# VH-VL binders against q86iv5: the designs that were tried, part 7

Target 1, 237 residues: q86iv5
Amino acid sequence: LDSCSICVDFVGNSLNDLLNIILNSGVIGTCGDLCSAVPGGQIVDTVCDLLCDYVGVDEFIKLISDVDPDPIYICEKISVCKTNDNAAASLDLVQINPQNGTVGGTFTLSIAYTVTNTIATGQLAFNIIDPTGNAFGDAVLLVQQSPEQYTQQFQFQATPSEQESFPNGLYTVQALVCEGSCGSPHPNTYTLANGTTTFTISGADSSSMSGAGSFSGSSQSTQTGAASGSGSGFALF

## First folded at step 1 (VH-VL)

Design r04 (framework fv_rosmantuzumab)
Fold by ESMFold2-Fast, scan of step 1:
Structure r04 (fold): chain C 237 residues (1-237), chain A 119 residues (1-119), chain B 111 residues (1-111)
Amino acid sequence: as target 1 above (237 residues)
Amino acid sequence: QVQLVQSGAEVKKPGASVKVSCKASGYTFTSYWIHWVRQAPGQGLEWIGYINPSGGSTGYNQKFKNRVTMTRDTSTSTAYMELSRLRSEDTAVYYCARLYRGSYYFDYWGQGTTLTVSS
Amino acid sequence: DIQMTQSPSSLSASVGDRVTITCKASQSVDYEGSSYMNWYQQKPGKAPKLLIYAASSLESGVPSRFSGSGSGTDFTLTISPVQAEDFATYYCQQSYDTPLTFGAGTKLELK
């Protein structure tokens, strides 16, 4: 990973820790003071210190404390991630297999997209909307994606959890290619392409009633850049 | 010419404290973290902790956390390690070392300070 | 804590031999495509000296007869051919997380 990917991963994983430190510390005079308090060990502290040093501790605290924290936007503001207002892409394929499955079954989402103007920092993201309107999803980070055709696969098992119960009915899959974080109101964010498909769940699969949990529980966390990928092949999450 | 020069050998009784110094020269003192490592006679290397000379933040190995204090003086480019409530098991050579954070390795070491703790 | 298991504890060799020292971490020491594993040489009465960093990168001024390899949890230091000045103790060290931990050391002894 480059410095942009490192920044997005760090902010995505440490945002709540940073906010908690800022709230519970009266005076933070240096990047070292802030970053040494971040849990995760020596490597995480170094990444924090390097990123904070780009803008200085006061500006870094302001960026972290913003009302709508977005890891891609924060990393763009500290100048480790690039922007491209002229980025362009198309979605060539959004396909889910099987189209008719059961609770506990495994589903594979295949997405193909073509970049026509470089995506500087963005996402390939998807939301799955259940019959009740509850949504879950995931995203991969796109960094300096050149004009080429790309393919990504995502797999999940429809195992009921507190976040998603997997009721019987019609599910909608919405896929987005974005410059910036998909759905973000922040500057330099653009939806470049979108596509949809559907699938159904119609009963319990007794062969999969125990199993691995779903890989995507929170569409919010995935949209803010916790996932990272090259975009040129199949990714398992 | 980067150098880390440590204070001289110490002989202490159990229950005493020792403060070892590590004077840096030949580079910007605040740009590199200083770590402390010890080695008991005939034994391997054991990490004690670090200090960030810029902000003064420290991290300590849990084994030493209630007995060790690391400080620095930026005006003299000197790092200090104080170890209290000494026991015979603290008999060791104590090293300071500079951490290169670009790849996380110790590129320069002090010559070592021998501590003997005996009754 | 990350435990470092180094083997063998001692190794007898002659000048001109190829020797291999192994180090195993109790968990992965990789982050973002890099391995945070270092190798140091120590001679009696002296401070340790860096040989290899990031599992396989040779420190400036270190002879090319020293090489490192590995990733994740399994790492190797190779010395080939062994020279008279190489009889020393070698330590692996993970720098992935605190507390920083060292292997117990391998004493390379003249046969």
Scores: ipSAE 0.007, ipTM 0.492, lowest interface PAE 9.0, mean pLDDT 86

Design r05 (framework fv_rosmantuzumab)
Fold by ESMFold2-Fast, scan of step 1:
Structure r05 (fold): chain C 237 residues (1-237), chain A 120 residues (1-120), chain B 111 residues (1-111)
Amino acid sequence: as target 1 above (237 residues)
Amino acid sequence: QVQLVQSGAEVKKPGASVKVSCKASGYTFTSYYIHWVRQAPGQGLEWIGYIYPSGGSTGYNQKFKNRVTMTRDTSTSTAYMELSRLRSEDTAVYYCARDYYKSGSYFDYWGQGTTLTVSS
Amino acid sequence: DIQMTQSPSSLSASVGDRVTITCKASQSIYYSGDSYMNWYQQKPGKAPKLLIYAASSLQSGVPSRFSGSGSGTDFTLTISPVQAEDFATYYCQQSYSTPYTFGAGTKLELK
């Protein structure tokens, strides 16, 4: 793990805590004053202190509190993550398998992309938009990614949860390769490549419904089970 | 009344350094950022960097980063900008300005300016 | 860096006119309800003076004939009606992220 990855992970996990501390505190005099208030224990406090000490407490607070904060941008401004305004890539494949599945089934999103000029700090990100417009997604951090062909797979199980109910219908997948955080308005952020695909989820009546209208293998969850596999979260862009 | 008062005009030779001061009064010095902006004759405004006087943290425009140092003295409510390895292109009026980072970031009060002439 | 493109570079007007100055950011400077665009007036031999902040907020003590509008990337400063003391150079500035950047300026001249 490089200092860039450590920074992005820390800011991603602690951003709301840092914002809340800054908003509710008066003048914060030291990195220790700020960082000791961040939940997560000694390891988190140590990473916080290290990053804050790179720029000083006042600059660190300014980076977190007075602009649209995203982890890559903050870590670039701290100078632990690099930028490349000339980064370049293409999206070669965006594919879901199966293209037609059922509730409770496992879906694999396969993305192939080619970097043609080094990505210094960026993301491979996707959103999946359900038939009602609810979205979920995931991303992987790209650090000093050299010109080569890359592949990445994401898996999810279409198990209903409080975040996503997986209704029957048409789903849209949007994938982006970015320098910087995908969708960010900050400097040194560029969408390098964009691709889309679709898939469907279909099913029949659940036996939990009153009256015996249809006999089918489709089932509905109580929404208490967690989705299995990777690739679930809120929309990223 | 808020005031920022800057040091007087300077004439320097190429390769020298200059240190400009900005004395604040009429407000809590440690609660506001001080930014530095320059303007070459007949040209527009160019941002150099800032200092937050509370902790002394600084942020510099990359164009100046290896030549500029900003400091402050909280006991005298004075900010300083030192620019080294001067070139003729550094001939400009240098301004300090106050900024409050928690409410939109804008320069509400400016110093009167310090004229720097760099000539051989 | 965010580039600020300001137009026109110069503008001639008479007292009583309505004038507009435009400023375009190379990327969005909008966050959480505000666009981080500021406008300054500068007279010869003087420091700049803040007129408008957050795209449309009038600084205390600045006459209401000055107004700002726009969001995201496209912004305008309007002076209406122009008065004799308004002949000066005007600068836009983004304060969304460092380095802070200014437009090249617009000189408002008497016809």
Scores: ipSAE 0.000, ipTM 0.403, lowest interface PAE 14.9, mean pLDDT 84

Design r06 (framework fv_rosmantuzumab)
Fold by ESMFold2-Fast, scan of step 1:
Structure r06 (fold): chain C 237 residues (1-237), chain A 121 residues (1-121), chain B 111 residues (1-111)
Amino acid sequence: as target 1 above (237 residues)
Amino acid sequence: QVQLVQSGAEVKKPGASVKVSCKASGYTFTNYYIHWVRQAPGQGLEWIGYINPSGGSTGYNQKFKNRVTMTRDTSTSTAYMELSRLRSEDTAVYYCARETYYFGSRAFDIWGQGTTLTVSS
Amino acid sequence: DIQMTQSPSSLSASVGDRVTITCKASQSVLYSSDSYMNWYQQKPGKAPKLLIYAASSLESGVPSRFSGSGSGTDFTLTISPVQAEDFATYYCQQSYSYPLTFGAGTKLELK
């Protein structure tokens, strides 16, 4: 129902597919030609067609093929997401529990922030930096967030994977509230607030060594509406 | 072995400030958040805020945000809560408590004995 | 803020009775199949003591006559059979989001 969230989710999930189609195809003459080649079935094809039709196939291809593709920026250029150069927020809490855990253990990250001037399209993002400097993180999309206090919680299990081995030592959590994509060089992008905390991993937990590390999140506001989740397993900024 | 020991009772006049201490022993102080909770005479429990002793980051209940400051001293394993511009309504027992994460939850597993604050003219 | 409504405010019981205390959160405290709900016992002049975490998990050293149940918004603490040392005030607490909030308490009194 919210075209901005639909656009960001589509571009975020289909960007590599779109880039590969554009690279490998000859002349693409219509939105239908491009979008029918995107994997995901009829729903994905329909969303692709709608977004492409807003700007036309040539402009859509140009936006996707930009040297630094950014889903929020692309969707702002398509005119389905709004911008606010005067957005403002503060970070009230960055807490991770337990502060000392083990490989295979479960960690909960709690972030509280206050919006003081509407965020039109932005992110609450975090990176977790391991003792070797390898980073991973997640983000939730913020659309038309009114001035209120918000809380977002994330949970992950420190299960070793190809992305992250979870070595023993000190971990740093960096959290950002941004208008636009956090860390993006594109216009209308601003870091509104930042905060950090730390935790340690020591010793092996012989339990819960199944599965890859993954994040799940929940969000709360003082009224209605919640931030929609969109995330990746790699460093976000 | 594991315990939190708080400073003694305080009697203050309205408008004054109070600073309560909470000394941890028997565990690694920097590995657990410390929270502060108060209880007015005959009333229930009210959360004031927390401090992360590792980095010093804090979070406060908005009701107290403009009057409360939480700090810690890692060399003495001590957390502090300072409450300013005291009113008679601040008369209460103030507790510090350690937050422990459990699989799928978090709770206050160790509590200090409490510090009684009386605010009267 | 999440409001915790605890009932009853007081109840009278005899040793050997089964007593039930309820707690209702104004919004869900459920995350990843676990409800972030805790129960504490407080005796006069003493600090609170953790009894139950994650709605239904018994804290180490707490007698099995204490049990917790519920998920999402509606929670129950059961004491069965009540013993003489159980006459105290009981508080529920959500640990889902800040600010952390407690119920108003239930005083268990000897009949």
Scores: ipSAE 0.000, ipTM 0.394, lowest interface PAE 20.7, mean pLDDT 84

Design r07 (framework fv_rosmantuzumab)
Fold by ESMFold2-Fast, scan of step 1:
Structure r07 (fold): chain C 237 residues (1-237), chain A 118 residues (1-118), chain B 111 residues (1-111)
Amino acid sequence: as target 1 above (237 residues)
Amino acid sequence: QVQLVQSGAEVKKPGASVKVSCKASGYTFTSYAIHWVRQAPGQGLEWIGYINPSGGYTGYNQKFKNRVTMTRDTSTSTAYMELSRLRSEDTAVYYCARDLYEYGFDYWGQGTTLTVSS
Amino acid sequence: DIQMTQSPSSLSASVGDRVTITCKASQSISYRGSSYMNWYQQKPGKAPKLLIYAASSLESGVPSRFSGSGSGTDFTLTISPVQAEDFATYYCQQSYRTPLTFGAGTKLELK
């Protein structure tokens, strides 16, 4: 795990806590003062100290406070994540299995993509749009992804929750490969490739009637690269 | 064809200031941090600080913080390091280099020799 | 500050030998499976050249006879087999916390 992945993970999980501390605290004189107040225990405190010490407490507070909430952009500004305005990729496969399933059933989303110019810091992201227009999705972080062919799978159970009811009907899957955060207006963000597919849901599976829908992902590459997941369960773009 | 090209050798009196330039080419200047490292004659490497050329954010080694200023000009893809109140102990070769962390400093300038003598 | 202690300060070897250079950090520079340790080669009159990053990753264009290992506080650079162009000074560097710090260097000399 690289410093870029660590930064993105930390900022993604701690941004609101940092903003609340900055808003509600008096004078914050040191990285230790700021970071010791962040909930999450010793590991989170250590990562916070590392990132804050890199730019200094005043600059770190400015970065957290001045930019729109976007972990990749913040980490690029701290200089722990790289950018590449010439990144390039293509989406080779976007497939759901089964294409016809039931409420409570398990679905697997398979994505294949080819990087043709290195992705410095980016995402493989997807949104699933239900028949009513409600959307949910997930993303994995791509760090220094070399020109190679890659595959990624995500699994979810169509278990009704407050976030997503899984009504019967036609669902649309949208997948994006991006340099930067997909959908972000920030500098050095580009949609490199996009693809779409569909699937249908009908009926019920009594073994999975309650609980929240969730995603799990895995990644594969022919080279040693950095990739990490950032699960939201909500639409990303 | 990534290159970092530094300004020429400098000879200064104690108490003077020096400003060294580092011109980048062959890559997107704003995408990589520029670090400054010095090496006294016959000695090892000492980190001075860095600048992120995109936002202009800087970080300095505490040892130099009240004497060093790092800036950049994105229109010319050039980074600058100014060191003030020079002492004889500042006699060294000064290098600029790009990037940090798991990737290290992958490209370096050729170095700028600074001699501080009375 | 994190102090990097490099040993030996000087080493004599012949072409074809296996040489090992060691670097010790005053505190752990590893976190969540990553080690923030880099190795550089410097020849007289030239800027340093990156050889190894993240303790064990070989920089593009660097011959496979160079390898790095270690985690936590103890790190090693191995050159095997040594070739004529490898006689140079080697530096370790931690990038875990500012200020970034280097070892004092190891000069590899021909016997």
Scores: ipSAE 0.005, ipTM 0.424, lowest interface PAE 15.1, mean pLDDT 83

Design r08 (framework fv_rosmantuzumab)
Fold by ESMFold2-Fast, scan of step 1:
Structure r08 (fold): chain C 237 residues (1-237), chain A 121 residues (1-121), chain B 111 residues (1-111)
Amino acid sequence: as target 1 above (237 residues)
Amino acid sequence: QVQLVQSGAEVKKPGASVKVSCKASGYTFTGYYIHWVRQAPGQGLEWIGYINPNSGRTGYNQKFKNRVTMTRDTSTSTAYMELSRLRSEDTAVYYCARSTYFEGSYAMDYWGQGTTLTVSS
Amino acid sequence: DIQMTQSPSSLSASVGDRVTITCKASQSVSSYGDSYMNWYQQKPGKAPKLLIYAASSLESGVPSRFSGSGSGTDFTLTISPVQAEDFATYYCQQGYSTPWTFGAGTKLELK
């Protein structure tokens, strides 16, 4: 992994721990004081120390304690992730299969996009809006994506959970390609392209359903730059 | 049932233009790319370009970029390919094909029957 | 452009034989776990028919005697056992980078 991806992964996974430590600690005088309190063992502590040392403990705490913390923005401020105010892209395909499915069925979302001016640090993100207006989604990190055509697939099973009940009806898919975190108010954040599609869920699979709904993703990109999949039950924008 | 139906054979003079149509049925037209591929007599397959019917976005093989235009009409589920400044070497069968991206390969799973173009003096 | 070198240009076989057709890309057409390689069958006067997508996935309705394998730059289509209806021309196609490119084709002929 590159430093930017390592930073975004660390901050994304440790943000709540860092915030709790900052809010509940009496005095934090060094990066070591902060980072030794972060759960995850020596590897996590080492990454934390490295990132904190780039800006110093006071600035690092300030960045983490921002009202709307954003891992990409934090890592850009630490200078391990790059920005490009001139990034540009287009969305070529937003496709879901099947377009008519059932509760308990598996759906594949395929997104194709073209980068026309390098994305330094950004996201390919999507929200799925159910018939009642509840939304869930996922995003993949885009780092130094050169001008090329790229593709990404996401797969999910429409298994009812506390986060999403999967009612019968019309679902809307919204996809975004962004420089920075999609929907973030922070500087150097731009929506580069957006697209939508729809699908329907009708009836229930006759088989017994168990377990919570979850996402799985795969990365499919041309040479130069990478995207990584992640799972989420919550909307991103 | 998925089907792509192309317009009939064309005979053109050098320097003319041709516009071939591809009418889709049996699926959501805006959910799939439409590609155009040609095959000269006794030769292999050559990709010309694609159109995304949803966005109208096109991508062309640089070999044809200054002579080809791809469009679509979503109300009739029809894709079009126009090739201008025709030469004798443009004599070929022209196919439209739908691509799926479900597995990441841009595989062309359904094809039109082909349109024969003859360019002669 | 990615060049596809397909071999052999023709081969002769008998019904019941195992045949292998090879396709080599001038650069890798694989990214992560996926390979952007497709295989088509074409009979005289007909449009091509998709057989294999993403290097190894069998298209719905295609007989299991067709199989694909490979990654990176080297890919193979195997037909085993060959049936009478399999005598046709076969093409590989990379979908990794535009322009999409096809191999020159392999004509499978009856001995």
Scores: ipSAE 0.000, ipTM 0.411, lowest interface PAE 17.5, mean pLDDT 84

Design r09 (framework fv_rosmantuzumab)
Fold by ESMFold2-Fast, scan of step 1:
Structure r09 (fold): chain C 237 residues (1-237), chain A 122 residues (1-122), chain B 111 residues (1-111)
Amino acid sequence: as target 1 above (237 residues)
Amino acid sequence: QVQLVQSGAEVKKPGASVKVSCKASGYTFTSYYIHWVRQAPGQGLEWIGYINPSYGSTGYNQKFKNRVTMTRDTSTSTAYMELSRLRSEDTAVYYCAREYSRTYGYGAFDIWGQGTTLTVSS
Amino acid sequence: DIQMTQSPSSLSASVGDRVTITCKASQSIDSYGISYMNWYQQKPGKAPKLLIYAASSLQSGVPSRFSGSGSGTDFTLTISPVQAEDFATYYCQQSYSLPYTFGAGTKLELK
């Protein structure tokens, strides 16, 4: 369908496999040679072949092997994702509910933003910074997002894990709307809007052996649109 | 050959807990989300939650959140779902399934485990 | 939660027929050119099998007699021509928003 979203998903999921193949292989003469070695089956191979064929195997390898690989930037250089150096947006709301919760509880982050000049390929991203300074976050991909008002929700459970222990105290939420990947040094990347809020965690919860932090994914609460995405335990910017 | 192989059938009493395993083979375990879906006898499919095997992050259907825990062991390429405080309504076949990508993927389940039958009685 | 209304609950068909199964979402499941609608086939005692993803994309290894269409809230799965191996239960599923939700299923029976 949307070739940009397909590309970003493929590169995001297969980047380490591609890097390992490139590093460990001798001469890679064709897109078929590279892509047939990528795990994930025929669909992944087909997507790989499509993207590689757009630029040719040599250029594809150079893009993948860049010092700071960034799926949005790679897909922009392949010409599957568009750029807009004049993109513009404002952040209207960053709200977390509940503002006072407990370990093991579920928190909902609601973000409202207005696009004032089209976002060609970008992100709505957030980082949550715990009382000790450890951060984790998530992002959704924004593709050809027209000038309108948008809303997006993210949900997570404060379940302790190796990535995030969820200590009691004050948490900071930072939300960003970006053209390109938020925090990326690559050309055509711009932070368009930034907003913050806070919440607190108090009390203890007895957890089973898993103890993992989790994101329930994003949902849209708007009629104008947004993108969908989900979880990681790592800061995005 | 890409496969998900689940643990065997379980019979439990109300109030007990069950832990179902799902062993992956034939692909890079950490590159795909694992979801859990159940099906009561003669009924349709109900989504329970997911785990990202790379980071261990999870998301649960609110209906189950106070009773379900999902974990994984990357050294054995195995995902686990534990459901506690079992009720007769939890009698179902429980499936694990692979999703291409949670973040930017289609949310489609392309590979499924064979299912684990749970009976809660007595 | 997004509710998936699937119809009919059952239908009878002969080999060679064209059958259509419909699925309606309680809200739009489209985002940026993608409709987050998936279709599965399930035979008795077996796990579901993915047929169609992103409303209209055919899963690798699935015969071309299966096709999907639709956008927004209204989606269809078409099987044409029906073969003997197609008599099974079919489920639609939205992956637009958590929790993921399924339709109640459509049983395709030989008659």
Scores: ipSAE 0.000, ipTM 0.409, lowest interface PAE 16.7, mean pLDDT 84

Design r10 (framework fv_rosmantuzumab)
Fold by ESMFold2-Fast, scan of step 1:
Structure r10 (fold): chain C 237 residues (1-237), chain A 123 residues (1-123), chain B 111 residues (1-111)
Amino acid sequence: as target 1 above (237 residues)
Amino acid sequence: QVQLVQSGAEVKKPGASVKVSCKASGYTFTDYYIHWVRQAPGQGLEWIGYINPSGGSTGYNQKFKNRVTMTRDTSTSTAYMELSRLRSEDTAVYYCARDRLYYGSGSYPFDYWGQGTTLTVSS
Amino acid sequence: DIQMTQSPSSLSASVGDRVTITCKASQSVSYSGYSYMNWYQQKPGKAPKLLIYDASSLESGVPSRFSGSGSGTDFTLTISPVQAEDFATYYCQQYNSYPLTFGAGTKLELK
C-alpha cells in the first residue's frame, strides 16, 4: 500500500476513536499523546504518529474535529494524498445482473468507466435504493488513476438483514465517479460522472416462501466482491 | 549488520537525573521506531515509551510521563532517554529496541535490542 | 491497561520434551484479523530475543521447534522438542494498545 491508501484506511478506521480521545481528553500536547491512546495495534499507532507529525498535533486535531471530516480530505490536507481539480472521467456502463431476481439471489453490479484526466484521489461509489427509500452502498478508493478504461464489479446476496430487508419491488442503482469523497462538501471534491440503472426483486410476500433456508452464522451467505470500501450498508451520498 | 549500542552503567543518588544513549548502526536510523524497556533485578519487563526518529514524536507509559523525555540526534543515529527525579525503584537494566512499521501482513516488533544499561539508584 | 497473565510461572522439563506456556490478556489483543502478541526468550544477563510475532509468525533465524498460536485473549507458546539451549525465561507481550505490556515470565528449568 501507498502512503495515500494507508492514510485513508487509517482515518476511515480510526476516526471515531480519535474523536472520542479528543472529546474525553482535557489537553493533548503531542502526537504521541494522541496516537498512543488509539486502539488497533502498534502499526495503527505508528501510522497515526507519522500522519500527525506531518502537520503537528494542533492541526491534526483540528482536521479530525472538523464538522464533517472525511478520510480523503484529511489525507489531502496532510499532503499524503494528491488533488487534481482538472480530473475527468465518464461512466460507460452501469449494469446489474440479473435485472429480475428474487430474495436470497445473488446480484452482480458491473461498472465500466473511462478516466480522461488523471484522478488523483477519489472514489468509485454506488448506492442501491430499495422500494421504500432505504439505501445501502459501497465505494472503492481511486489513487492516481491514469487516463485508461477501467471495469469494476461488485456482488451482493439479497439476504434480509437488520440494515436491508429486501422488499419486493423496484430498486435503483446510482453510481458516481468522483475526485475526492463522493458527496463531500470539502474543497477539491468533484462529481466527475454519474449513471443509474434499475432492477427488480420479486417473490411471495409471505414469510413461508418455499425453498428458503436459514443459516446460523453468516459466513456462507457473505457477500463476495472484487472490491471493498467504506459505508457498506448505508447510503454514501 | 544491525547493532544498537548503549551507554555504560550509571550510579545515581535519589533525586538525580540520568540520560541513557542508544547508538544505531547497520540500517537507516529514521526507518525504525526506538522503544525503551526496563527490567528491575529479578523482575519482568516494563515498557517505558517510544520515539519516532524521523519526526521526533514520542509516546510514554503514563507511569513515567512526568519524569521521562526521549530525544534523538539523526546526525549521529543516536536515541536518548532521560529519566528525572530518580528513586530507588528505578534501579534496573534499561534496554532500547528497534521496531519497524510494516505495511504488509502482520508487523515486526522488537527484533533488535541494545545490550542494556544498568542504573543503580542508591543513597 | 491490558494485563498479561502467564502460566505457569516456572516449569521443569527434560531435553526432548514438549512444553507449552500460556498467556491470557485481560482484553482482546486482536484487531482486523491480526493478533498482536509477541514472545521473547531471555537468558540471564542478556537482552530479550524475539521468537514469535503476530501470535504465530516465527522470527527469522529462530528454530522451527518454537511455535505460537491463539487469538483474542488466549495464547500459547510451544517448544517441541526442547533442547539444552532452551532453558531460559519466556515472556509474552501484547502490542495491540499502549501502554505495551508483558507477562510476568515463565522460567523453563532443566529437570
Scores: ipSAE 0.006, ipTM 0.480, lowest interface PAE 11.8, mean pLDDT 84

